VHH binders against Spectrin beta chain, non-erythrocytic 5 (SPTBN5). Designs and how they scored, part 12

Target 1, 109 residues: Spectrin beta chain, non-erythrocytic 5 (SPTBN5), of Homo sapiens (Human) (q9nrc6r3533to3641)
Amino acid sequence: TPTMEGSLEFKQHLLPGGRQPSSSSWDSCRGNLQGSSLSLFLDERMAAEKVASIALLDLTGARCERLRGRHGRKHTFSLRLTSGAEILFAAPSEEQAESWWRALGSTAA
Short names: E, the ipSAE of ESMFold2; O, the ipSAE of OpenDDE; V2, 0.75 times the mean of E and O plus 0.25 times the DockQ between their complexes.

## First folded at step 9 (VHH; framework vhh_8h5u_2)

Design R1 (from N5 with M36V; at its last look DockQ between E and O 0.45; V2 from the best seeds 0.57)
Fold by OpenDDE, look of step 9:
Structure R1 (fold): chain B 109 residues (1-109), chain A 122 residues (1-122)
Amino acid sequence: as target 1 above (109 residues)
Amino acid sequence: EVQVVESGGGLVQPGGSLRLSCAASGFSLSTSGVGVGWYRQAPGNQHERVAIIVSGGYTNYPDSVKGRFTISRDNAKNTGYLQMNSLKSEDTAVYYCATRGDFSFHAIWDYWGQGTQVTVSS
């Protein structure tokens, strides 16, 4: 039942199976948390229209950890999925990062 | 084997245009969920996404290139494109194409090309 929406940056850290990606980048997106699903959209408009999501992450069994300023961004946290994939996220502020971490942690648990 | 290869880079004067190509093999760009992203990296800088097209054809650009760059795809040719107009010196960088061959994420990329150099200089 937890919900959350806001601007985020995301970066692929591990692919499914725990494999290293050939490369990765911090990219902007709009995150929308609904229940056990986190949807990432290109921008706020697409998120509002709920079209063209760039990722739909099932949080069932997922693990969310604060990164404490690692990986070249402030206000960061990581999301490790059951698949072994791990995505890093950065919020615009410490307060938002904390909110996301709490919301995602609650959903994943 | 999956492969992504960029081409079309080169030297161009400010105000000029270039069209980059991203040839994919080993999978089909027409597959549902497949997207294409263009990134660039200037010396001393991190990678910057300059364009993305997701499954369904929706696109996104940062303000730095909006109105000047256009991403597209030709599924028949299994190729992505980046049309770059009104080029500026600050557009100088190595440009990379990224895509995904599996479908876990639409725009979290598994495959990156080796890059193509774009130099904008008078």
Scores: ipSAE 0.492, ipTM 0.789, lowest interface PAE 1.4, mean pLDDT 89
Fold by ESMFold2, look of step 9:
Structure R1 (fold): chain B 109 residues (1-109), chain A 122 residues (1-122)
Amino acid sequence: as target 1 above (109 residues)
Amino acid sequence: EVQVVESGGGLVQPGGSLRLSCAASGFSLSTSGVGVGWYRQAPGNQHERVAIIVSGGYTNYPDSVKGRFTISRDNAKNTGYLQMNSLKSEDTAVYYCATRGDFSFHAIWDYWGQGTQVTVSS
C-alpha cells in the first residue's frame, strides 16, 4: 500500500557527484511512494502493476525542498539524494506539491 | 575512468536505417542492472526521450518512434544499441545515450555520452 501516489513531471537536474546531464527536459510519470522508496513509472499501465519503473529511488538521507515555480514549472519541489543527484518534480497543483514535499521530507528525515 | 561514447551517427536518406551504439567503460552494464536510455535534441527544440530499457526488460518509446526504433543491449560488449528504421527528416537530431551506473537507487541516470549526430536528408 503506497504512502502516496500521483501524477508528476520530473527532470534530473544533477547526476551523482553533482555532474550535469547531457540532456535534460521535463517528462511525465506516475510517482509511487512506499516505505523509504520512490518509484517513477513512465507508463500508467505499468504503474498500476508496479512491475517496471524508470527509477526506484532510496530516500534514506535524502533532502526535499520546495522550489515554488522555479525551473520553468509551477508547483515544484526537488529531491536531493545522498549520491549528490538531484531530481526536480512538478505536481499538478500547489496542494499536491505540498503533499509530496511533506511526504518525501518526512520519509527522508 | 568512467566513459560513455555514442557512435553510429551519420547522413542517411529518408526511409533508411542506422544503428547507434553506446559503449560503456569503467563500469559494467551487466552489474549495474539494465538501464539504458536514448534521448535526442534537434536545433531549436527541447530534448526528448526516444527509447528506454530498464530492469526486467521493460521498454518505452514515444509514439513518434514506436514501431521504428528498437533499444537493446549486449552485456558481453558492455554496449547499448538503438536500431533506427524507416528514418524521417524529423528524426534529424543529436542523439545522447544515458546509462545507469553504480548509483541505481540514487539517481535516474548516472552517466551520459556527448552525443552523435543523425541527419536524415535527401
Scores: ipSAE 0.715, ipTM 0.851, lowest interface PAE 1.0, mean pLDDT 85
ESMFold2 (binder alone), look of step 9: mean pLDDT 79; pTM 0.806

Design R2 (from N5 with V34M G35S M36V; at its last look DockQ between E and O 0.86; V2 from the best seeds 0.00; counts 0 for: grease 26.3 > 24.2, SAP .772 > .668)
Fold by ESMFold2, look of step 9:
Structure R2 (fold): chain B 109 residues (1-109), chain A 122 residues (1-122)
Amino acid sequence: as target 1 above (109 residues)
Amino acid sequence: EVQVVESGGGLVQPGGSLRLSCAASGFSLSTSGMSVGWYRQAPGNQHERVAIIVSGGYTNYPDSVKGRFTISRDNAKNTGYLQMNSLKSEDTAVYYCATRGDFSFHAIWDYWGQGTQVTVSS
């Protein structure tokens, strides 16, 4: 029933209000998009059990942009939340990055 | 305003232990149960995650520290902890604490501390 689900790498580039994090690097997760909510899970057990997500993001009004392989990863896109937070994502393939971009864009619109 | 302050860093011999603290202030009482994350950066390296505890108490560690590091928190004090045992020279880094409220839907992390140095030498 999720709109989209799959492996991603992520990196929080900006905090709410556009503030800079003290630490920022790529990490792995499994993303689960349902409606306007994106859940991020750090491992397969958390994702399978739908428990203890590291983040549950409200995408209402968010902006999603393809980054075309910047930031040391291929198949990248960004998600700017209305809070001013910005999260970068990398998918395993261009096909998956395109699918995520389309799904996130339709949710944010 | 919210502030996050790390403490407990220092110099320690290989095989030794340290306990880091992450004190959060400026939270309302309604933000009890916050998520806490510990990250580190060694000179010349990228930052990396070393421990996370989420609302409800679930923890996650990368293989590099699993079995040696333990994250915990004291909700009444709005404080997170990182117990680091069996320290190795490769654990030398600045350690940073991150926090997120348990009903925050607008970021992965909301606030960060400024870091505390851990040095494992000799």
Scores: ipSAE 0.705, ipTM 0.846, lowest interface PAE 1.1, mean pLDDT 85
Fold by OpenDDE, look of step 9:
Structure R2 (fold): chain B 109 residues (1-109), chain A 122 residues (1-122)
Amino acid sequence: as target 1 above (109 residues)
Amino acid sequence: EVQVVESGGGLVQPGGSLRLSCAASGFSLSTSGMSVGWYRQAPGNQHERVAIIVSGGYTNYPDSVKGRFTISRDNAKNTGYLQMNSLKSEDTAVYYCATRGDFSFHAIWDYWGQGTQVTVSS
């Protein structure tokens, strides 16, 4: 099973059902991919202790796509869940973004 | 039907305080507690998350409000709160509350309020 961990920024673009959120901002987190689950934590310490998760996302049936220079961040990719929710992510580097995209893509497939 | 409603906004002088409430209805919470996020948009500015409380009661704030804002929740009332002290003119914005349903694994936030206006002015 694929695993991935690292710092990310995230921004929820769509709510379940494809609805627009009332607000949306880029926020920092620590991402942890285990199997078909992506956990987002407030910081590295919380991630290490596996507490204070911002979200636990089921990637089953999800779709992950690379973004190219959109939404005000570099090194971005999008994750669309079966719920219709779409979350944008930004990695610290192009290499990390590629790694995340590949890992998430393989898990969702 | 799920509903999220913010309240407590209004006009206040610099240095003053306000307490916002976010009442959610139509869904159940687990014993791990209600997750709540507070966001704001000031005129001409981008959206900003000003506070978040997650399961277990852990919180996070940006430097812009740290030490002045406090997020909390009452699970029994399914309500989130934002205590705002030492308010500044730059805190003027529409404040939005976000929540998610119990055992939701398909979003960061499921539901949003329509926002409440906070105006800090002398």
Scores: ipSAE 0.845, ipTM 0.923, lowest interface PAE 0.6, mean pLDDT 92
ESMFold2 (binder alone), look of step 9: mean pLDDT 79; pTM 0.801
ESMFold2, look of step 10: ipSAE 0.614; ipTM 0.805
ESMFold2 (binder alone), look of step 10: mean pLDDT 79; pTM 0.800
OpenDDE, look of step 10: ipSAE 0.516; ipTM 0.801

Design R3 (from N5 with M36V F103Y S104T; at its last look DockQ between E and O 0.47; V2 from the best seeds 0.61)
Fold by ESMFold2, look of step 9:
Structure R3 (fold): chain B 109 residues (1-109), chain A 122 residues (1-122)
Amino acid sequence: as target 1 above (109 residues)
Amino acid sequence: EVQVVESGGGLVQPGGSLRLSCAASGFSLSTSGVGVGWYRQAPGNQHERVAIIVSGGYTNYPDSVKGRFTISRDNAKNTGYLQMNSLKSEDTAVYYCATRGDYTFHAIWDYWGQGTQVTVSS
Protein backbone atom coordinates (compact mmCIF):
# COMPACT_ATOMS: atom_id res chain seq x y z
CA THR B 1 0.00 0.00 0.00
CA PRO B 2 1.38 3.42 -0.75
CA THR B 3 2.35 5.87 1.98
CA MET B 4 0.83 8.58 -0.24
CA GLU B 5 -0.51 9.03 -3.74
CA GLY B 6 -2.19 11.72 -5.77
CA SER B 7 -2.20 14.03 -8.74
CA LEU B 8 0.78 16.32 -9.23
CA GLU B 9 2.34 18.47 -11.83
CA PHE B 10 6.11 18.21 -12.14
CA LYS B 11 9.09 19.50 -14.02
CA GLN B 12 12.78 18.81 -13.77
CA HIS B 13 14.50 22.07 -12.92
CA LEU B 14 18.06 20.78 -12.59
CA LEU B 15 19.88 17.75 -13.96
CA PRO B 16 22.37 15.65 -12.00
CA GLY B 17 25.35 17.75 -11.02
CA GLY B 18 23.14 20.83 -10.95
CA ARG B 19 23.26 21.20 -14.75
CA GLN B 20 20.45 22.99 -16.57
CA PRO B 21 18.22 21.08 -18.98
CA SER B 22 17.81 22.29 -22.57
CA SER B 23 14.05 22.16 -22.13
CA SER B 24 11.81 22.01 -19.10
CA SER B 25 8.05 22.05 -18.92
CA TRP B 26 5.32 21.32 -16.44
CA ASP B 27 3.59 18.01 -17.01
CA SER B 28 0.89 16.10 -15.19
CA CYS B 29 1.34 12.82 -13.35
CA ARG B 30 0.11 10.60 -10.61
CA GLY B 31 2.66 10.34 -7.82
CA ASN B 32 2.99 7.21 -5.72
CA LEU B 33 5.17 7.25 -2.61
CA GLN B 34 6.02 3.86 -1.15
CA GLY B 35 8.82 3.48 1.35
CA SER B 36 11.69 5.66 0.17
CA SER B 37 10.65 5.49 -3.49
CA LEU B 38 8.57 7.97 -5.44
CA SER B 39 7.07 6.79 -8.72
CA LEU B 40 5.67 9.22 -11.29
CA PHE B 41 3.13 7.97 -13.84
CA LEU B 42 1.98 10.04 -16.78
CA ASP B 43 -1.63 8.83 -16.58
CA GLU B 44 -4.10 6.88 -14.46
CA ARG B 45 -3.80 3.66 -16.44
CA MET B 46 -0.04 3.55 -15.94
CA ALA B 47 -0.52 4.26 -12.25
CA ALA B 48 -3.21 1.63 -11.78
CA GLU B 49 -1.23 -1.04 -13.62
CA LYS B 50 2.07 0.12 -12.09
CA VAL B 51 3.79 -0.01 -15.45
CA ALA B 52 6.03 2.35 -17.37
CA SER B 53 6.60 5.09 -14.82
CA ILE B 54 8.50 8.04 -16.25
CA ALA B 55 10.58 8.03 -13.05
CA LEU B 56 11.26 5.88 -10.00
CA LEU B 57 13.13 8.14 -7.61
CA ASP B 58 15.20 7.08 -4.60
CA LEU B 59 14.52 9.62 -1.86
CA THR B 60 17.30 8.55 0.51
CA GLY B 61 19.21 11.71 1.40
CA ALA B 62 16.91 13.94 -0.62
CA ARG B 63 15.84 17.39 0.53
CA CYS B 64 12.28 18.68 0.17
CA GLU B 65 11.44 22.38 0.32
CA ARG B 66 8.24 24.41 0.00
CA LEU B 67 8.46 26.97 -2.83
CA ARG B 68 5.25 28.92 -2.19
CA GLY B 69 4.24 29.96 -5.67
CA ARG B 70 7.43 30.03 -7.71
CA HIS B 71 7.89 28.96 -11.35
CA GLY B 72 4.40 29.87 -12.45
CA ARG B 73 2.43 27.54 -10.17
CA LYS B 74 0.76 27.69 -6.79
CA HIS B 75 1.14 25.07 -4.05
CA THR B 76 4.66 24.10 -5.03
CA PHE B 77 7.51 22.21 -3.46
CA SER B 78 10.87 20.97 -4.66
CA LEU B 79 12.75 17.73 -4.31
CA ARG B 80 16.54 17.88 -4.49
CA LEU B 81 18.05 14.43 -5.01
CA THR B 82 21.53 13.39 -3.90
CA SER B 83 22.62 13.47 -7.55
CA GLY B 84 22.02 17.23 -7.55
CA ALA B 85 18.95 16.87 -9.75
CA GLU B 86 15.98 18.99 -8.71
CA ILE B 87 12.37 18.29 -9.53
CA LEU B 88 9.60 20.80 -8.88
CA PHE B 89 6.07 19.73 -8.02
CA ALA B 90 2.74 21.48 -7.86
CA ALA B 91 -0.20 20.01 -5.98
CA PRO B 92 -3.89 20.80 -6.61
CA SER B 93 -4.20 22.58 -3.25
CA GLU B 94 -2.10 24.03 -0.46
CA GLU B 95 -3.28 21.27 1.86
CA GLN B 96 -2.09 18.59 -0.54
CA ALA B 97 1.23 20.38 -1.04
CA GLU B 98 1.75 20.38 2.73
CA SER B 99 0.86 16.69 2.92
CA TRP B 100 3.34 15.84 0.17
CA TRP B 101 6.01 18.02 1.72
CA ARG B 102 5.65 16.32 5.09
CA ALA B 103 5.53 12.82 3.63
CA LEU B 104 8.58 13.44 1.42
CA GLY B 105 10.50 15.05 4.26
CA SER B 106 9.85 12.05 6.51
CA THR B 107 10.98 9.65 3.79
CA ALA B 108 14.10 11.55 2.75
CA ALA B 109 15.84 11.09 6.09
CA GLU A 1 32.72 12.76 -23.92
CA VAL A 2 29.05 12.38 -23.17
CA GLN A 3 27.04 13.74 -26.09
CA VAL A 4 23.43 13.82 -27.16
CA VAL A 5 23.01 15.24 -30.68
CA GLU A 6 19.77 15.87 -32.51
CA SER A 7 19.60 15.93 -36.30
CA GLY A 8 17.04 15.81 -39.10
CA GLY A 9 15.43 19.22 -38.65
CA GLY A 10 14.72 21.54 -41.52
CA LEU A 11 12.18 23.49 -43.52
CA VAL A 12 9.14 21.58 -44.81
CA GLN A 13 5.72 22.42 -46.17
CA PRO A 14 2.51 21.73 -44.27
CA GLY A 15 1.49 18.09 -44.61
CA GLY A 16 5.12 17.02 -44.94
CA SER A 17 7.17 14.65 -42.85
CA LEU A 18 10.51 14.71 -41.04
CA ARG A 19 12.40 12.18 -38.96
CA LEU A 20 14.49 13.51 -36.12
CA SER A 21 17.38 11.51 -34.71
CA CYS A 22 18.85 11.66 -31.21
CA ALA A 23 22.30 10.07 -31.19
CA ALA A 24 23.82 9.30 -27.79
CA SER A 25 27.51 8.70 -27.13
CA GLY A 26 29.53 8.21 -23.95
CA PHE A 27 26.72 6.20 -22.33
CA SER A 28 24.31 3.44 -23.34
CA LEU A 29 20.58 3.89 -23.93
CA SER A 30 20.12 0.13 -23.59
CA THR A 31 21.61 -0.35 -20.11
CA SER A 32 20.99 2.63 -17.83
CA GLY A 33 19.00 5.06 -19.94
CA VAL A 34 16.44 3.36 -22.11
CA GLY A 35 14.13 6.34 -21.63
CA VAL A 36 14.05 8.90 -24.42
CA GLY A 37 11.93 12.02 -24.56
CA TRP A 38 11.30 14.75 -27.11
CA TYR A 39 10.39 18.28 -26.10
CA ARG A 40 9.86 21.41 -28.17
CA GLN A 41 9.69 25.17 -27.83
CA ALA A 42 8.10 27.51 -30.35
CA PRO A 43 9.22 31.16 -30.31
CA GLY A 44 7.49 33.01 -27.48
CA ASN A 45 5.90 29.88 -26.07
CA GLN A 46 6.59 27.58 -23.17
CA HIS A 47 8.37 24.28 -23.66
CA GLU A 48 6.25 21.15 -23.99
CA ARG A 49 6.73 17.40 -24.09
CA VAL A 50 5.83 15.83 -27.42
CA ALA A 51 6.82 12.19 -26.89
CA ILE A 52 8.41 9.73 -24.52
CA ILE A 53 9.40 6.10 -24.73
CA VAL A 54 10.46 4.17 -21.61
CA SER A 55 12.24 0.89 -20.89
CA GLY A 56 9.19 -1.34 -21.46
CA GLY A 57 8.57 0.23 -24.86
CA TYR A 58 5.60 2.19 -23.58
CA THR A 59 5.04 5.51 -25.38
CA ASN A 60 3.09 8.60 -24.42
CA TYR A 61 2.07 11.62 -26.50
CA PRO A 62 0.05 14.76 -25.85
CA ASP A 63 -3.16 15.12 -27.85
CA SER A 64 -1.60 17.82 -30.05
CA VAL A 65 0.65 15.26 -31.78
CA LYS A 66 -1.06 11.93 -31.11
CA GLY A 67 -1.49 9.94 -34.31
CA ARG A 68 1.01 12.13 -36.18
CA PHE A 69 4.25 11.61 -34.24
CA THR A 70 5.90 8.30 -33.40
CA ILE A 71 8.84 7.93 -31.02
CA SER A 72 11.13 4.95 -31.28
CA ARG A 73 14.61 3.86 -30.35
CA ASP A 74 17.32 1.62 -31.75
CA ASN A 75 19.46 0.47 -28.84
CA ALA A 76 22.05 -1.14 -31.11
CA LYS A 77 22.67 2.27 -32.71
CA ASN A 78 22.27 4.07 -29.36
CA THR A 79 19.79 6.39 -31.08
CA GLY A 80 16.25 7.61 -30.50
CA TYR A 81 13.93 8.79 -33.26
CA LEU A 82 10.89 10.98 -33.71
CA GLN A 83 8.90 10.39 -36.89
CA MET A 84 6.75 13.47 -37.54
CA ASN A 85 3.99 13.15 -40.14
CA SER A 86 1.22 15.49 -41.29
CA LEU A 87 3.18 18.47 -40.06
CA LYS A 88 1.36 21.70 -39.31
CA SER A 89 2.60 25.26 -38.95
CA GLU A 90 2.06 25.00 -35.18
CA ASP A 91 4.69 22.24 -35.10
CA THR A 92 7.34 24.87 -35.90
CA ALA A 93 9.77 24.81 -32.98
CA VAL A 94 13.19 23.84 -31.75
CA TYR A 95 13.03 20.14 -30.81
CA TYR A 96 15.13 18.82 -27.93
CA CYS A 97 16.01 15.24 -27.07
CA ALA A 98 16.22 14.08 -23.48
CA THR A 99 17.78 10.84 -22.29
CA ARG A 100 18.22 8.98 -19.02
CA GLY A 101 21.62 7.35 -18.93
CA ASP A 102 23.88 7.61 -15.91
CA TYR A 103 21.60 8.42 -12.96
CA THR A 104 18.97 5.73 -12.66
CA PHE A 105 16.65 6.46 -9.70
CA HIS A 106 18.19 9.92 -9.10
CA ALA A 107 16.79 11.96 -11.98
CA ILE A 108 14.09 11.94 -14.61
CA TRP A 109 16.47 13.01 -17.40
CA ASP A 110 20.29 13.04 -17.41
CA TYR A 111 21.43 14.37 -20.77
CA TRP A 112 19.97 16.69 -23.36
CA GLY A 113 20.88 17.70 -26.88
CA GLN A 114 21.17 21.33 -27.94
CA GLY A 115 18.10 21.22 -30.20
CA THR A 116 17.26 21.02 -33.91
CA GLN A 117 15.02 23.52 -35.69
CA VAL A 118 11.87 22.36 -37.45
CA THR A 119 10.09 24.96 -39.57
CA VAL A 120 6.75 24.18 -41.19
CA SER A 121 5.93 26.90 -43.70
CA SER A 122 4.25 27.29 -47.02
Scores: ipSAE 0.729, ipTM 0.860, lowest interface PAE 1.0, mean pLDDT 86
Fold by OpenDDE, look of step 9:
Structure R3 (fold): chain B 109 residues (1-109), chain A 122 residues (1-122)
Amino acid sequence: as target 1 above (109 residues)
Amino acid sequence: EVQVVESGGGLVQPGGSLRLSCAASGFSLSTSGVGVGWYRQAPGNQHERVAIIVSGGYTNYPDSVKGRFTISRDNAKNTGYLQMNSLKSEDTAVYYCATRGDYTFHAIWDYWGQGTQVTVSS
């Protein structure tokens, strides 16, 4: 069971159903991957306490792809859920982005 | 029909205070998973999240506004608020309210307001 935790930025790209949002922003969060579930928290403290989640993402059937510097951030990848929702992520480094992409890819597949 | 409308912006001197309101209609802020976020965009800059309150009531602020800004919500009035104290010139921007969220995405927003201008100048 893959696990990973670390700082991320996230940006809404598509809403459920594949709809475009009226607006979006790159926002900071703390990601916590446990099995087929990715939890996003506001900060490290709340992540440690497992409260105040920003999102609880079921990765079952999800698709994860590297973005290679698109969308205004360097170390980016996208997560597309079966709901049609798509979230963009940015990691602090290329190494972390690669780690996240691999971890999420293995979980979603 | 869902609608989100900001108000309370204006011109204020440095050190002054403003209270922004975010009136939501067409849904309830008390619904599980619903959160409120405040964003700002200064000319030439990208959107910056300045405050967020999630469904459970926990809040978060970036260091740039921590200790000066306070986000809150009044479910009875179906309104979110941003209390802005000790305002600085660098706080000048258009301020946007974002909501709603759901059981999956608590702070990924369906709706954004039109924005309200905040200008801090002597």
Scores: ipSAE 0.582, ipTM 0.826, lowest interface PAE 1.1, mean pLDDT 91
ESMFold2 (binder alone), look of step 9: mean pLDDT 79; pTM 0.804

Design R4 (from N5 with M36V A107G; at its last look DockQ between E and O 0.51; V2 from the best seeds 0.00; counts 0 for: SAP .696 > .668)
Fold by ESMFold2, look of step 9:
Structure R4 (fold): chain B 109 residues (1-109), chain A 122 residues (1-122)
Amino acid sequence: as target 1 above (109 residues)
Amino acid sequence: EVQVVESGGGLVQPGGSLRLSCAASGFSLSTSGVGVGWYRQAPGNQHERVAIIVSGGYTNYPDSVKGRFTISRDNAKNTGYLQMNSLKSEDTAVYYCATRGDFSFHGIWDYWGQGTQVTVSS
């Protein structure tokens, strides 16, 4: 299973069950894709040391979709988990957004 | 029944302090990732994250509140806290608590409170 790692911004759009959060905003993290799991870390050092993870997300059955110029960021894609949760991500570039989209889509297949 | 309830909001003068509480029931706050986060929305502004705490006691704050706000939690009470010092009028907002349960692989946040008002006014 391919690995992918890099800086991302994220925003949780939907909670499990498709519920609406009371608040939502973009935040920064370091993403690490291993197997069918996406780990999010506070920053680069925490990711390298594998400590202080924000979350570990199960990608089995997930759907990943590219977005264009929505939600106040460029280079975006969405990740819908089988739980009904949806997380939006923004990459530093279109090239990286495409790489994430392909890697996540392959893992979720 | 799952419930998340914020409390501790109120009216305070500039330079004052408040401590917000986020009491979770019906589930255990996560100790393996984020368990508690605080967000706010002021009139006319977009929503903003003001604090998160993750496993190992690591915290993160935006520059707007760093050094003034401190997030913590008490696992025995299944409750998160936000200590807010040196309050400014620009901190006036509704503050929302975000939470995640133990063994959650299903999102970043699982449950939210309904908000508590903080008003910083002379």
Scores: ipSAE 0.749, ipTM 0.865, lowest interface PAE 1.0, mean pLDDT 88
Fold by OpenDDE, look of step 9:
Structure R4 (fold): chain B 109 residues (1-109), chain A 122 residues (1-122)
Amino acid sequence: as target 1 above (109 residues)
Amino acid sequence: EVQVVESGGGLVQPGGSLRLSCAASGFSLSTSGVGVGWYRQAPGNQHERVAIIVSGGYTNYPDSVKGRFTISRDNAKNTGYLQMNSLKSEDTAVYYCATRGDFSFHGIWDYWGQGTQVTVSS
């Protein structure tokens, strides 16, 4: 099972059902991919201790796509869940974005 | 109906303090998975998260406000708070409260307030 951890920014793009959120912003987090689950934590320490996750995303049936030059961030990718919710992510580098995209793609497939 | 309303903003001198409140209705902050976040937007800038408290009471702050701002919640009053000390001119912004009834599966906030203006000036 694929695993990956690293710093990310995330932004809600669509709510479940494909609804537009009333507002959204880019937030910092620590992503932890374990199998078909992506957990987002406040910081590296909390991620290491596996406490206080701010999101637990089930990747089953999800779709992950690379984004190019959109939404005010570089090195972005989107994650669309079966619920219709879509979350945008930004990695610190192109290499990391590619790694995340591949890892998430493999779990969602 | 869910409603989130900020209050407590105003004009303050540098070095001063303010306490913002975020009154939630239509759901309980004590519900498992519920978190509260404070964001700010200065003119010409994007929203910046200045504080977050997740279910379980763990908090996080960016370096820009760490040591000066404190987020908390009172479940009995169904209200979130942001204590802002040692305020600087660069803290001037509209401050927004964001909340979600459940962080599970879908991540971020469902509800945002209309914002409260904070102005730090001599």
Scores: ipSAE 0.378, ipTM 0.726, lowest interface PAE 1.7, mean pLDDT 89
ESMFold2 (binder alone), look of step 9: mean pLDDT 79; pTM 0.799

Design R5 (from N5 with G35A V54I; at its last look DockQ between E and O 0.66; V2 from the best seeds 0.00; counts 0 for: SAP .677 > .668)
Fold by OpenDDE, look of step 9:
Structure R5 (fold): chain B 109 residues (1-109), chain A 122 residues (1-122)
Amino acid sequence: as target 1 above (109 residues)
Amino acid sequence: EVQVVESGGGLVQPGGSLRLSCAASGFSLSTSGVAMGWYRQAPGNQHERVAIIISGGYTNYPDSVKGRFTISRDNAKNTGYLQMNSLKSEDTAVYYCATRGDFSFHAIWDYWGQGTQVTVSS
């Protein structure tokens, strides 16, 4: 099973059902990919202790796409869940974005 | 119907304090998995998260407000708060409260309030 961990920024793009949120922002987090689940934590410490995740995303049936210079961040990719919710992510580097995209893609497939 | 309403904004001098409130309705803040965040947007800037409180009472603040801002909740009143101390001119912005209304982990924030203006000026 694929695993991945690292710093990310995330932004809500679509809510479940494909609805547009009233507002959204780019926020920092620590991402932890385990199997078909992506957990987002406030910081590295909480991620390491696996306590109080701010989001637990089921990647089953999800779609991950690489984004090119959109939404005000570099090194971005999107994650669309079966619920219709879509979350945008930004990695600190192009290499990390590619790694995340590949890891999430393989898990969702 | 879920609703989030901010209040408590106003004009304050530098070094002053202000307490914002976020009244939630249509759901309970005591529900497991519920989180709340405070965001601000200054003219010409993007939204910035200034505080977040999640399950277990864990909180997080950016360096820009750490030590000055405190987020809290009163479950009995179904209200969230942002205590802002040692305010600076750069804290001037519209402040928004955000919550997860569907209590799912498929979305980060479902509902945002209308915002409340905070102006720090001498």
Scores: ipSAE 0.612, ipTM 0.833, lowest interface PAE 1.1, mean pLDDT 89
Fold by ESMFold2, look of step 9:
Structure R5 (fold): chain B 109 residues (1-109), chain A 122 residues (1-122)
Amino acid sequence: as target 1 above (109 residues)
Amino acid sequence: EVQVVESGGGLVQPGGSLRLSCAASGFSLSTSGVAMGWYRQAPGNQHERVAIIISGGYTNYPDSVKGRFTISRDNAKNTGYLQMNSLKSEDTAVYYCATRGDFSFHAIWDYWGQGTQVTVSS
């Protein structure tokens, strides 16, 4: 059973090593936090079956921070992975952004 | 040295087709967890994702290109493709290829190409 799941928008802000991507855009997904892993699914059926995720992110040692309305979205937080990659997320509400932030922060210890 | 290079852009009439290539070197596209995506930017517009392919052959497209664009991979050539059919003037943009290398679980994308120009005009 997941620790948390729900609708998110995401955008990769930095590549591993802190490099900048050639392009970046917001996309919609269903996030699924299980243990120290965060899965992102672009398709509701694939999310339900837990197959074909766009990403399966290892949160060990990661840092999660709330953002204040940057990057063209509200209710945002960032996830900085040990690789140096940084992914921005936007939740449907401030309450959900807080819930994700708390869950991800607890996992990244 | 890791490198990703797009090619196949050019000028085409509305209703025409183009096939873009994304050649990878220094890592393998065939490993578990590897993904590829195509993004585009028209002058004065925001960037947009137009295709993704991941392990198992699953693909995803936004409504703006669904049914017209097809992403695929050829693992023997370590190359991905974007087949673009029924092209419209609004498809005019620089197209960028994104890839995830052998170090999965630590990013969505690892490597990007420089872009290739597609121009759809009479």
Scores: ipSAE 0.736, ipTM 0.859, lowest interface PAE 1.0, mean pLDDT 87
ESMFold2 (binder alone), look of step 9: mean pLDDT 78; pTM 0.790

Design R6 (from N5 with F103T A107G I108F; at its last look DockQ between E and O 0.36; V2 from the best seeds 0.00; counts 0 for: pae E 2.2 > 2)
Fold by ESMFold2, look of step 9:
Structure R6 (fold): chain B 109 residues (1-109), chain A 122 residues (1-122)
Amino acid sequence: as target 1 above (109 residues)
Amino acid sequence: EVQVVESGGGLVQPGGSLRLSCAASGFSLSTSGVGMGWYRQAPGNQHERVAIIVSGGYTNYPDSVKGRFTISRDNAKNTGYLQMNSLKSEDTAVYYCATRGDTSFHGFWDYWGQGTQVTVSS
């Protein structure tokens, strides 16, 4: 079973290699953390069927940091992958942001 | 080297149609795990997603364009498209193509084009 799943907002902050994207916006998704992988789905049905993810992120060696409401959202954290890519997340509540942060941080080690 | 290049922007009247192209090189758009998205930004506005397609053919659109915009791809030309119908002045923006070069264990989007201008005016 997944170690955690739930609704998130996300935003691509850095591309692989630490490059800046040409466009970056907040979007909604369903996150599913299983093992060392985080899957993001834009659709609840696709999340339930585990098909058509928009991202499948390897958390090995990743770094996860809590943010303090930067980037126009509350309850935020960042995920920096070893590729240099960075994705920002916003949870529906501070409690959920802490839960995601702890789960992602423990997986990323 | 992976590259994406947008084209097909221009001036169109309200109610008109326009098709944007996103030509990819260095990877195949039909490869499993590969996806494409279209984003736009009007002056003074935040960027927004207008379409996503993933390798299985699944698509997603925000309500602002649903029913008017269609994302697709042509595997033979390694090119994605955004068909924009029933255009409104509110659709005026620079449109950006984003792609993922393989199964995205490395991030969400990997590559972006430089943008193409779409102007909808009488």
Scores: ipSAE 0.528, ipTM 0.763, lowest interface PAE 2.2, mean pLDDT 83
Fold by OpenDDE, look of step 9:
Structure R6 (fold): chain B 109 residues (1-109), chain A 122 residues (1-122)
Amino acid sequence: as target 1 above (109 residues)
Amino acid sequence: EVQVVESGGGLVQPGGSLRLSCAASGFSLSTSGVGMGWYRQAPGNQHERVAIIVSGGYTNYPDSVKGRFTISRDNAKNTGYLQMNSLKSEDTAVYYCATRGDTSFHGFWDYWGQGTQVTVSS
């Protein structure tokens, strides 16, 4: 099973059902991919201790797409869940964004 | 009806302190899984998360405010707080409280306040 961990920024783009959120911002987190689950943590320490996750995203049936030149961040990709919710992510580098996209794509497929 | 209202902003000198309040109504902050975040937006800038508290009382702060800002909650009063110490001119912004009424996705907020102005100036 694929695994990956790293720093990310995230932004809510669509709520379940495809509704637009009233407001959203780019916030920092630590992502931890384990199989078909992506956990988001506040920081590296909490991720390491596996405490206080701020989100547990089921990637089953999800779609992941690379984004280019949009939403005010570089190295971005989007994750759309079966619920219709869509979360945007930004990686610290193009290489990391590509790695995340591949890893998430493999688990969602 | 759910409502979130910030208060406590104002004018303060550099090095001073302020305590912002976030009064929530229509839901309970004591509900398991409810998180809260404080954000700020300076003119010309995007929103910046300055503090977040999640289940278990775990908190996080960006380096820009770490050691100076403290987020907390008083469940009995259904109110969140942001204690801001050692304020700097660059802390000048409109400060917003954000919260979520369910038990998931603590970084994805359902409710935002209208904001309170904080101005740090000599």
Scores: ipSAE 0.668, ipTM 0.852, lowest interface PAE 0.9, mean pLDDT 90
ESMFold2 (binder alone), look of step 9: mean pLDDT 79; pTM 0.797

